# VH-VL binders against Mitochondrial intermembrane space cysteine motif-containing protein MIX23 (MIX23): the designs that were tried, part 14

Target 1, 196 residues: Mitochondrial intermembrane space cysteine motif-containing protein MIX23 (MIX23), of Saccharomyces cerevisiae (p38162)
Amino acid sequence: MVDNRRTFTAPQSLLETNLTFPNDEPSLTTITVTRERCVDPSLIDSFLRFLRHGSDDIIRQKLNNYRKGSINGKNKCKEFLKQELYPNWQIRNNIISFCEKEAAEMKNETDQQCGNNKKTTAEPLIDARIDPYAARERAEKQEAQYKDWTKVTEWVANNRKIEQILTSTTEGILRQNCEQNNDYLKEFTQFCKDNS
Below, E stands for the ipSAE of ESMFold2; O stands for the ipSAE of OpenDDE; V2 stands for 0.75 times the mean of E and O plus 0.25 times the DockQ between their complexes.

## First folded at step 2 (VH-VL)

Design o7a (from o7 with heavy chain E54Y, light chain W96L; framework fv_oberotatug; at its last look DockQ between E and O 0.02; V2 from the best seeds 0.00; counts 0 for: pae E 16.6 > 2, placed apart)
Fold by OpenDDE, look of step 2:
Structure o7a (fold): chain C 196 residues (1-196), chain A 121 residues (1-121), chain B 107 residues (1-107)
Amino acid sequence: as target 1 above (196 residues)
Amino acid sequence: EVQLVESGGGLVKPGGSLRLSCAASGFTFSDAWMSWVRQAPGKGLEWVGRIYSYTDGGTTDYAAPVQGRFTISRDDSKNTLYLQMNSLKTEDTAVYYCTTGYWSGYYFDYWGQGTLVTVSS
Amino acid sequence: DVQMTQSPSSLSASVGDRVTITCRASQDISSYLSWYQQRPGKAPNLLIYAASSLQSGVPSRFSGSGSGTDFTLTISTLQPEDFATYYCQQYDSYPLTFGQGTKVEIK
């Protein structure tokens, strides 16, 4: 089993803020994401919750803090975006993407085991007539795999939805407090490209 | 239930103007990013433009072919989206769809039935 | 502008078939891709967003995969109601752009 894992660390700027995040569990600054953790996303959810900030008000407050520290408030917005917001978004997206990839691999593995009568050299097709118990066990295993795949897939879908909402909302806040006509998602896309 | 109902389509001569309306219901219109997408007869889908919610700045973006000629606006008090089309061209002939994204304004989970605009001499 | 190229432009299939449609972006669009189904005389319906997220109410026989430049829409078991035109759409950058469409016809 290719031990596919990736470690993510929260942006330092998030950790250095004197901002009290409501309901923030003293939480994980670093997480190693694995397939298993995608299947049981409890830890990942906690980490994502930490990254997603408590509310839009926190984002506004952070923006205000950045603006107060500069004669040119617009430049401070840029700093906030590049140093905190976009890295945060990128981490969240990367985590979700990791699990998405795992889901795809899980599906492929399961499909190869179930569907492709391709005589892949793997486990001999257990003839249910010869060993019904072994056949049942195999079926149960496959079912469990599909269940896990479905769970991860649903988790990914839900979190993608959440991210869409959050980024859209935040973009609105940014437009209100920074550049009104800026395409922040485009900027973020470029940011990701530049930092990939 | 979310409903989008386009109106205002019809026949217009090249160089003419037309204003489309989209009546929205079943959701908080004022919070929604709204878009227009058009489809020429027998052709594919083409994004026309988008308007943000006013709370999010109310900014508009347009596709290049309609830039400077089309204007998207909204009246939140009437739950209505508008598309003002000026200097119409024959290539503007299409079914115009009012669309919105519940979760995002960048993809479209709700569509109206569309209204046909025909630009012909 | 980001160009979206679908393949094939049309295909013939039978009920029960596995159908695969591909969409290629002219540049890396990450996962900012959606898929739509449009039946004749109807408005499009969203099937997939974020490349692989299934829209609520959409049957599980639909699935999306891919990232970057290459994307795939799969219908695992084609149903009679699935004969339609399918479009991919990128929302990585403005202007938002659609693929040219793939018409799935009855064989």
Scores: ipSAE 0.000, ipTM 0.516, lowest interface PAE 13.9, mean pLDDT 86
Fold by ESMFold2, look of step 2:
Structure o7a (fold): chain C 196 residues (1-196), chain A 121 residues (1-121), chain B 107 residues (1-107)
Amino acid sequence: as target 1 above (196 residues)
Amino acid sequence: EVQLVESGGGLVKPGGSLRLSCAASGFTFSDAWMSWVRQAPGKGLEWVGRIYSYTDGGTTDYAAPVQGRFTISRDDSKNTLYLQMNSLKTEDTAVYYCTTGYWSGYYFDYWGQGTLVTVSS
Amino acid sequence: DVQMTQSPSSLSASVGDRVTITCRASQDISSYLSWYQQRPGKAPNLLIYAASSLQSGVPSRFSGSGSGTDFTLTISTLQPEDFATYYCQQYDSYPLTFGQGTKVEIK
């Protein structure tokens, strides 16, 4: 049997960081995301917190460190963006997008079983008059799928909001400390195309 | 150095209540997921529940045996985790550990020394 | 819930022995498995996370292996301080569950 899953690894730059955490090493440097983990997202949330804490949450410290490394007045913002920030953003967005796609699949599967949007289903029809326990089992499965779909959809919406807030805050800081007229989100979009 | 210090354990009759506290230091408490794990005398470890950081909504999850009877809460201004235990049963007799994995509360990097709760008729 | 079964439940060994403890999950948990050591009268401490990753400060004589449902903790050269009870714990899904423990005793 085939199961949808995808493994994500923290960016190399974060793995080499000297950030102060409750321990000497990051505790969760890779994650395998599955539909079940999208429904119960605590492990994903932990990984996202690690990524956010090592980037956007400490952006001013990161920019200061890059500036201390400057010689002959050379601006290192471009290097920071391409080597640290955009890879981190990409991983976080890809994780959220994975769960968003799983939610869409859950919705399609349930709609096919109920006949809401499509006329074809892989599940045989169960006549409750003939097999009432099988009919109850099918109904309970479909109700569970809608509950799970709702959980994942709300998690996706919440995390999209968090990412937008973080990205907006980081963009403001980048404008203060780097190129003021640069469209960082558009540049990030191009980064994703070039690196995927 | 991360330190977790539990307090509030003691002897209580079945049906009674206790409130456990865990004083935390050496890390940013408000960012951390916090958990309770218990161990009945001479027995193995059992996860009791967790509370998310405020960044992640501050919600709680519980193991089935304690659902509806135990309440986990936190006061980030005092770096303190709480476990309110109501309707105590003899089966709740255990050493209660305050734990954190900081990143998720999934596995537990840091443990307190525990506080004993004895529920006896 | 994911059931975690350790074997053996106890063992006797001498300093210098190679000790192997196994842990079986009732379903595929990928590599989301941790190992803890608990010395008598002490709180547990984390040895290994992600099935095989050694926690900072843990001696290299400890190692973990496995994925899916079958996992192994190995102590390559048992030391006097290693006489303790060892627990595996899965963190693939809630509720978080522990194995019943393996007590390592002096022979």
Scores: ipSAE 0.000, ipTM 0.495, lowest interface PAE 16.6, mean pLDDT 81
ESMFold2 (binder alone), look of step 2: mean pLDDT 92; pTM 0.942

## First folded at step 5 (VH-VL)

Design a13 (from n16 with heavy chain S100G; framework fv_namilumab)
Fold by ESMFold2-Fast, scan of step 5:
Structure a13 (fold): chain C 196 residues (1-196), chain A 122 residues (1-122), chain B 107 residues (1-107)
Amino acid sequence: as target 1 above (196 residues)
Amino acid sequence: QVQLVQSGAEVKKPGASVKVSCKAFGYTFTSYYLHWVRQAPGQGLEWVGWINPYSGGTNYAQKFQGRVTMTRDTSISTAYMELSRLRSDDTAVYYCAREGYYDILTGYFDYWGQGTMVTVSS
Amino acid sequence: DIQMTQSPSSVSASVGDRVTIACRASQSISSYLNWYQQRPGKAPQLLIYAASSLQSGVPSRFSGSGSGTDFTLTINSLQPEDFATYYCQQSYDYPWTFGGGTKLEIK
């Protein structure tokens, strides 16, 4: 449970792309995600930036490159989605989901340690009206025990919001440059179900 | 607080059209799919379709294809469902519902409108 | 379309009872199953998503289990406010489909 880990590798198409980062940011092509790395997400953040920069951030360039020298732009859009964009989105989603699951397990473990199970409704044994010092000490101790869980949960929420903005923006661009009547977000979810 | 507010009850004759509205409050309207689900009196729930408020894209159940049209107006955070060529068996409470998510793949209806009763009688 | 079958269609129970409701999909839907509660004259409310995840604010006496084609909703120690109709719903593939519902009635 505590030793959960999963390795993610960037899509082959992205590894073959000559990417230029503004600040000479390190190009991380493989990452092993662990609970510790969800708590200190600097390495995960670098990997997600690499994935995002090599896909959504340059989506117009990618689509233009696929259309060059091709009389079937619609077929090239399909190839791009299946081989590059959807695999990229899936990896990003899976990384965030891993940390989300770890956060849930962390909360459950902390609840067990404190004797405060999520499914247990019990009146507090310490009444602040009787012993304010003991009540405050207990509250501060419990708050400290949930610090890592709170940090990971906030990171997950923030990255879900970033993904929603990025993928929705990219979906709009795909509707302009590929099939206008296709919902690419729903197509992506089906891609993930078919490839799970 | 998140809330979906629907238009009031409608009484229509067979062959008419009805347009039900669903106004969203308390969240970014374009960030969540909106679905329409109906329920005939004393019967179960039946999915009608969804709209993507960001793109305007839609998907309808085959049973309603050609009779239903879903639209939205992002300036007033409102979605619409228009059902045409009404028949008596279209009598139902029509709900709009927001598709929440656990992750990008796992959808569920986390908030529902109060429902709009549409009665089709001659 | 994926057909969702609920059993039983109705169940009579007393406060404090443990009640189980079954839901079967005509094909594998992995864990893409949700449970809703509907009180008379009200809109449905989400109870459980992803087969086993309890929605925030829903009492812990509700639990869901299952994967693939067979799913169960369990209510431990039934309370008076739990007398309602329950629906399962698959979100695996469009069209999304609901079970026929299970009406939980006072014995």
Scores: ipSAE 0.510, ipTM 0.783, lowest interface PAE 2.6, mean pLDDT 86

Design a21 (framework fv_namilumab)
Fold by ESMFold2-Fast, scan of step 5:
Parts: structure tokens; sequence; C-alpha cells
Structure a21 (fold): chain C 196 residues (1-196), chain A 120 residues (1-120), chain B 107 residues (1-107)
């Protein structure tokens, strides 16, 4: 069986930027995401910080540099989005989505295992009003079996919130410094489809 | 041309099992997740689960856990959904639909549907 | 599970009318919302993804808006082929869930 894994490479534009914080990978440019790495996300967290620091965190500086170097500032906004920002957002979202799908697979596997255990060692019907101690013991046992799934699911939820905050903030800056009436999230979604 | 082609209608008795197939054409089979969605006559859409054709990994809605099994055969670009211990309320059209591996942007192509009728 | 509520359940309209269908999620789903059209006897077809992005090949009279919990599908000028049932669907968290559907009927 070939194990499920995805390799992600940082955008070329980011690799040409001198950033303060180093990646903890032997290679700063590439990460291979696996289920094990979703469960222990230290490496993924470092890679996501690297991507975020090199894009959204310095977006005002990036936009200012494009304007200073260009005769047509409006055209350079579009170039920045296509060459730097949207590729960065796509990679971050794809990493988070990979772990989300891995979490879903883990839950299904655990559900099947728990079903087999219940069939083999059927647990009696427990009413917390009748036997609260037995009910608590059963709940603790079930929670232990879902530990990894819970951890990855919470990590995914947290990183989705971080992306939402960053995207909203960045969109506000883009509306001030580029086209005010453009739907940047819609444009990003189209970018992803075109580069699928 | 992208197509998802499903197997023909099935009539089953309560307690039996049914296995529906979905064959993919016109794209790389392992690059898209395949979902199963059902619709009882005159009712709305209900998500059953998905399979990752690359790994064979699956995720099922809790309601179907223990009764549904999803598999695939990459050599013929075909996914299968098997539903066991059938009840009359399992009577529905079952659809397969694809979702892009990297982008969670909805089901852009659907199979034509397979009518499964469960009656005594 | 995330519950998706559509309103109205049915709406009667004439060709040329502007129709609005609402969809509400029981918790925030950001922009992870899709809209589908289903004609009688046919499989559903994707109209809108990511709340507001028009699927390739779908007429521009269809538009989607909203984020968080409240979403809207709008058809600016109804055509005869638009009389169908419309469903919203969240892709934010498993299990994926659909709204109950809105049947668009000719007056």
Amino acid sequence: as target 1 above (196 residues)
Amino acid sequence: QVQLVQSGAEVKKPGASVKVSCKAFGYTFTSYYLHWVRQAPGQGLEWVGWINPYSGGTNYAQKFQGRVTMTRDTSISTAYMELSRLRSDDTAVYYCAREYYDILTGFDYWGQGTMVTVSS
Amino acid sequence: DIQMTQSPSSVSASVGDRVTIACRASQSISSYLNWYQQRPGKAPQLLIYAASSLQSGVPSRFSGSGSGTDFTLTINSLQPEDFATYYCQQSYDYPWTFGGGTKLEIK
C-alpha cells in the first residue's frame, strides 16, 4: 500500500526573500506532509509561519515595492497577486485541507475499530442517572481512542481561523492600495481552479 | 470529456446488500475524491461519505457507519459503494460526485445516479 | 453536525423575475458554501462554489453572496430552464450537509 503523503514547495518569490525566521526542515523550500506530521504538527507549523511571514505579514511593504518599481502601479498589483500572494495562500490552504481529510480518515478508521470492539466485548447499556461512574469510565475510554483525531481536528479548526483573519486583513489592505471594488477571495478561488 | 458512469438500477429485499459502481472517464482518477450522495424519492440530498482513490482511505457519515463500505479499483478507474442490511428507508437514487483533491470547491461532476429500491 | 436551513421551501415566479433564495448555517462556515441546481429526473449541477464564485459554464444571471452563517443565491432574470430545485451545501466540516432545498415553480 502506498502511504498517503503530499509534498509542498514554497513559491519561488518567497525563496528569493531574506527572512528573519528560518525553517526547521533541512531544506527551507519543501515539506512532505503525512498523517504523522498532521498529528505532530511542529514541522507544518514552522512551514506555515514561514509562508505567512513572507506574505501577509509584510504585504504593505510588498505592495509599496511593486509601486516604486513600476510605471503602472495598478498592473503591478495584479502581478503581485498572481506571482506571490495567491500561490502562497493556495499552498497554506492545501496543507490545512490535507490534514483535514487525514483527520476524517482517522475518525472513520477509529469508528470501525470501536464497532469491532463493541461487537466482541459488548458494553452494557449505561444510564448516567443509574450508574454515573460506569458512564464516565466508558466516556474516558472512548475519548482515549479518538485522541489523535481530536488533536488534528482542533489544529485544522485553529489554522482555518488564522487563515480567515489573515485573509480578511490582507483583503482590506488590497482594497486600500489596489482596486477597492474587487472581490479578492473570488479572484483567489478562480486562481486556484486555473492552476489546479 | 469528464464523465462519471454508474451501474444500473437495483431492486433488493430488506436485509440484503447492494453494491453500486461509479466509473470515471476523462481525468486522472486518483486526483479527485469521490463522494456518494443519496436522495430518497421526493426528498432532499443526503451525504453518505467519500473515498480517496489514491490511498483507499474513506470517511462515512455517522448514520451509515457499520453499514456502508466504499472501495475503488484504480486499474479500471472505478469506485464502489456497498450498503448492507438494507431497510425500506434506504430506497433512494445514489449519486457519485467528484471533488478536487487540493481544493474543496464543491462537486463539479456527478454520475447519472443509480436507483436502489428496497421493498418486501 | 452543521444544520443548513433554506428559505423559502418553494417560490412561484414568472420568467423575467428576480428571485432570491436564502441559506443559513447553524454555525460559522466562513465561505465554504456551494449552490446546486437540480432539474426533475437529473443529477444536481454545481452553480456557485466558495459562496460567490460562479462555476464555469453557468449563466451570469446567477450570483451568490454571504459569509459566516447567512448566504443568498440570486437569479436576476428568470429563464424557463431555471425552474428547478436549488440546494445549498456546506463543505466546512464533516459530515457535509445540504439545505432542505427550494423548489422554484412557474406562476
Scores: ipSAE 0.013, ipTM 0.584, lowest interface PAE 7.8, mean pLDDT 82

Design a22 (framework fv_namilumab)
Fold by ESMFold2-Fast, scan of step 5:
Structure a22 (fold): chain C 196 residues (1-196), chain A 121 residues (1-121), chain B 107 residues (1-107)
Amino acid sequence: as target 1 above (196 residues)
Amino acid sequence: QVQLVQSGAEVKKPGASVKVSCKAFGYTFTSYYLHWVRQAPGQGLEWVGWINPYSGGTNYAQKFQGRVTMTRDTSISTAYMELSRLRSDDTAVYYCAREYYDILTGYFDYWGQGTMVTVSS
Amino acid sequence: DIQMTQSPSSVSASVGDRVTIACRASQSISSYLNWYQQRPGKAPQLLIYAASSLQSGVPSRFSGSGSGTDFTLTINSLQPEDFATYYCQQSYDYPWTFGGGTKLEIK
């Protein structure tokens, strides 16, 4: 088992923004993501909130600032996307993907541990119709061993859903304020390919 | 189970228009892009364009720009491709295909059965 | 547009053979290459994505390799159901483009 970790730094544009948080909470400018932090995601959640607050949540303000001084509004939109929005989306998605891959490894490790005391690969399954108490006890023990994997998998699913909602909402705003017929998500995919 | 079901074969005269449908089953229709890919008899695959079912946004290959229109109806989970001013070289099987889009990758994980469009005089 | 070139255009083989199909991009596409199989009269089916990742449900005798401009699909121990046409496809930039196809025929 190797201890995997990856460090993420907020985009420079976001670091220059004077953001306010409730109760004077400290903001995170960098985070090191580890399996333990995927399981207890409080710091990751704070970092994602910081990234989302400094981009998608204030998208209209960002676009208005770019447009006020613009000779060509469409070129200024592209500059905003390349310098601020797409870097922000890439970091968020990379964090979520890290935890998704860690969850997959956790499941494989747990599957191996559950198999270690088997004498053969063809162990009889407990039939609930024959022995409902033993079947329930086995299911409860299996669930307990997979708790961390389940927790991380649910966290990943929830954050993928949040990203989908945020990017869809932001895409709508970009279509109203920049190019109507452009696919911003496909552009973002290309940005990630060029910058990975 | 994910499935894409397309409308039946069409025979058209040159200059006419054709509208092919693709109905999605077994997943959230608005969560995945749908592409259209065609194949002339005995030839290879050619990308036509895509539609985002959530927003209605589209992107077409330059060759089809001005002749193709892609739309969708979210109430019945159906996407449409309309090709106008048909020529004999538009004779092909037209496929709809779902793009699996994880922000860092894209590929066609499910395809419709195809719709044969024949353009002849 | 990114041009995709497949070689050979056709290959004859016997059950049990190892077959290799090549695909070349006109510019670097990193690992954004997919492979599809098309059986006669059927829609294409995904085999490999991201150059080397095997799609769920696809037999392990199929494998992909390569990056940049040169890519290969390999079929180990060819089975009767594998006689089909194979297409590579780049997903790096729009328009998405396909190779011309390689027809795998019974020898």
Scores: ipSAE 0.012, ipTM 0.466, lowest interface PAE 9.2, mean pLDDT 81

Design a23 (framework fv_namilumab; at its last look DockQ between E and O 0.04; V2 from the best seeds 0.00; counts 0 for: pae O 10.0 > 2, grease 19 > 18.9, placed apart)
Fold by ESMFold2, look of step 6:
Structure a23 (fold): chain C 196 residues (1-196), chain A 121 residues (1-121), chain B 107 residues (1-107)
Amino acid sequence: as target 1 above (196 residues)
Amino acid sequence: QVQLVQSGAEVKKPGASVKVSCKAFGYTFTSYYLHWVRQAPGQGLEWVGWINPYSGGTNYAQKFQGRVTMTRDTSISTAYMELSRLRSDDTAVYYCARESYDILTGYFDYWGQGTMVTVSS
Amino acid sequence: DIQMTQSPSSVSASVGDRVTIACRASQSISSYLNWYQQRPGKAPQLLIYAASSLQSGVPSRFSGSGSGTDFTLTINSLQPEDFATYYCQQSYDYPWTFGGGTKLEIK
């Protein structure tokens, strides 16, 4: 296979809508996520903000637009969920999961270089005896790799928390405006299986 | 440190009910689905159902529908499973298990220690 | 319901051996397949999720493969602590179901 990368495109409903966005921030329509972008996530953060603003942040407006499309009222909720909300959630979750997987691979690679914390004595000492510059370079590289791993891990944890807050708030709004006794997160899971 | 601590073993007569508790430590209780899985002595694992601790919503395996009730008290981070009209083939260890945060992957990352429920007469 | 069939039901092996355990689903479950290890008297513990992803802290001698209906857990170079019962479990559709288990015993 090729180097780990994955391209995500904003949902068509969001691309077709003339939404106003805060701070005149440029809206990304597509992003390719790589390990490097997980370490320096400014573009990923911008894309996630775009997705969140176009869905959860304006959900009451979105629900109102679906209601006005018919006198039928709440029957349009299922259409909104499947056409707009769940696709948006899926993209955001997949982006975060990509970086989580990259963090796990970064740690595994670094652990392998350190003998997975087994029999460390022979390698570092032998390298330092033969080439002390190479030993210093290896130590500096290892420290940098753990710094990057830590950055991505913290970014993943933070974004998981953000997603939890947003989806929890959205589920509450859906219960107020749509079916009260539905488990929207489990329904989302089924949507993802149907649209993998 | 994530931990699920269950109530102690129970001995019940046929026709009675049992209520098993599962107290969560070290994480935000309402952010993760909790499942109940049972294991009869010397046998494999059987899924009973789940509860969403945020909403209180539940989903039960058809085999247990009408006999099982899952509840929670979010103020003490505790989930409960009550099984009624007990019969001898309900004798099992009952586990609570936390579903992964990313529900798209769906796995049990932490398990309680199990609660033995014995139904005998 | 999706039936999960494990084979073999038991296997005897020595420390250092390579062991494979098969799990077959009665219908396609994509990669929604997890593996658990259970020591006697203890709760199950996750080894592998999504068919092939190792849980944090699981040794690299464990690996999973497969998609669709046929899945395999492989343990390379068995260690004394690996003698336990192993379960596969599908998370594709409710009810979530487990395989019957494979007991790995010391020769």
Scores: ipSAE 0.077, ipTM 0.671, lowest interface PAE 6.3, mean pLDDT 85
Fold by OpenDDE, look of step 6:
Structure a23 (fold): chain C 196 residues (1-196), chain A 121 residues (1-121), chain B 107 residues (1-107)
Amino acid sequence: as target 1 above (196 residues)
Amino acid sequence: QVQLVQSGAEVKKPGASVKVSCKAFGYTFTSYYLHWVRQAPGQGLEWVGWINPYSGGTNYAQKFQGRVTMTRDTSISTAYMELSRLRSDDTAVYYCARESYDILTGYFDYWGQGTMVTVSS
Amino acid sequence: DIQMTQSPSSVSASVGDRVTIACRASQSISSYLNWYQQRPGKAPQLLIYAASSLQSGVPSRFSGSGSGTDFTLTINSLQPEDFATYYCQQSYDYPWTFGGGTKLEIK
């Protein structure tokens, strides 16, 4: 198993905010994402919640703060987008994408294991006489793998939906307060490409 | 093909105003920000400001605030930069440049040929 | 304002040489850096955008690298038409600013 892992750090702008998080939520500023953590996404979810803490009102407030300090509000909008918003979105997107990729790999691995039931000469013939539980164990392992794959896949789908809602809502705010004719989602997509 | 065509060279006295034009061809004029960049003889490039041809919104470098006015005529896909109270150090080639629309990083993909503005007593 | 510093200010090289030009920002600009080439008496032309993306139509001998504060333009196997002045430019924050330029001259 290729030990795929990636470390993500929250943007500095979030770390400097006097945002009080509930005491029960770990204030994770950095997370290393692995396949295992995708399967059990509790830690990732906490980190994503932290990144997503910017409600629409908070975004509006931040945007307003940028505008008040600027002679040209549009200029400050770009600053906000480049320095804070898009980096935040990118991190979240990258985390979800990591798990998505892992899910795909999980499926491929499992499928290969199931398809290779063709007795390659090199795998000891699981003689049911020698190990009557080997076949059952294999089946159970495969089922467990598919279960994990399903979990990650569903998690990815749900989080993609959440991100779509959040970014769409925020885009509306940006259009109202910044440039009304910009396709911010398209710009973000390009941002991700440019900063990958 | 995309092309920006600027007006001809200008010679002005100190204290006068100059208005340079930039006509856009080969693309939707209102879909791209236009910037102005100048270059003094033998010197580097200096950003002057941008205009949103759609809304007419502008952003000027602080150095030029109060002296520069950027406008556009969408009917003829033409942008204008007017610089007033000209000084000798305003002598430069002035370029209009199109900013890429579809990326946030922003770059000048097309430039006008430049307009030489000479300010001399 | 973000200051952009290019080095060297001038460089002499021969056809076929490899040349590197450095650009440093006074603060992090992520990948919001563009490179332009300007030939004498001509307008600047875009070479690289977003630090490393090659503009369409630009020869592959040009490449850009870097992020944050330090960037590099590399020209592999210089051609006669490459002798020009090169500028880096940040688009991270307004005012947009340019480096001082690097003049590439024939040795």
Scores: ipSAE 0.006, ipTM 0.564, lowest interface PAE 10.0, mean pLDDT 86
Fold by ESMFold2-Fast, scan of step 5:
Structure a23 (fold): chain C 196 residues (1-196), chain A 121 residues (1-121), chain B 107 residues (1-107)
Amino acid sequence: as target 1 above (196 residues)
Amino acid sequence: QVQLVQSGAEVKKPGASVKVSCKAFGYTFTSYYLHWVRQAPGQGLEWVGWINPYSGGTNYAQKFQGRVTMTRDTSISTAYMELSRLRSDDTAVYYCARESYDILTGYFDYWGQGTMVTVSS
Amino acid sequence: DIQMTQSPSSVSASVGDRVTIACRASQSISSYLNWYQQRPGKAPQLLIYAASSLQSGVPSRFSGSGSGTDFTLTINSLQPEDFATYYCQQSYDYPWTFGGGTKLEIK
């Protein structure tokens, strides 16, 4: 009976280190993602922009602050990655994946409905002859369902491209400022498996 | 349309090296990891390693450490796998395969046609 | 290394049969399991990813299920083009490993 939904919370480290850019929206620390919000993603877009701004967009500042804070010699890059950057990337990826899964379910539901109408029953075959108004309403409703699926699928594709550009750029910066021969994207993948 | 096109069959003597190429078409070469997988005649599939075409970074299966080198040339969207000190049990079809865009899920969505490498006296 | 075990190694079936192939991982791999089909002389082709997700363009008679260590591939109403070798593959941890394959033969 209850619709599928998932709540995401911004990392505490993000909120604390963003002091350099005053934020007057404390209520945006948590977002509940639903199918409806995947279709109209204005709030998700705002939340993703906040996460991206507080991490990848200021990656050089983040790394510099970690270095300045370290006088007793622990590898601050590893600490930064595990405490701030990877958690941030994981939340962004999980939000996009939630909407991707919802889109797949929308398409499956619509495909089954269209399959039933076309091939399984005699009633759809005579709808237009008996009740043209009901037939038109049904067709428009089915088109609306595919429209929502298309919208979410395009949003997912667009955000996957944004994530790839951002994480690849950040990875280049990490190679310059941290361990040169580490693949941070693959390390992130392992982080997600260990933390899911 | 996505396509991976590999170089032609090679016959090598034991102790020689072989370099197989895999040219990518129809997508942004640097946006996807490329893996190499081999298959000995009548046997199953064996993972060899991956290369990140963006960075040039690589990861090899322990069995091939010290004998395999993976490289790429981004100007021609081509990846290479070089296997040295060849033995008769290296005889196999070598495939390049593209990893999914979502690296968290990780699967091979496109495969090259394969390159037969025969190692015999 | 994560060891992947497939059973059976071969199965004989007729067109129209329902066939199931099992794959077992030596440790939990969550849902990081993929299924590939390989026809003689051809490269492998993706059928199912993430244990149960059907790849675009793959017929709906193919389905995957399972999580953790035990997985199955099911082919409903076998077609002539389905006689091939099937491989499972884990993408949970490197090195990525494949099952030994299951050869589906005409009875």
Scores: ipSAE 0.530, ipTM 0.808, lowest interface PAE 2.4, mean pLDDT 86
ESMFold2 (binder alone), look of step 6: mean pLDDT 94; pTM 0.953

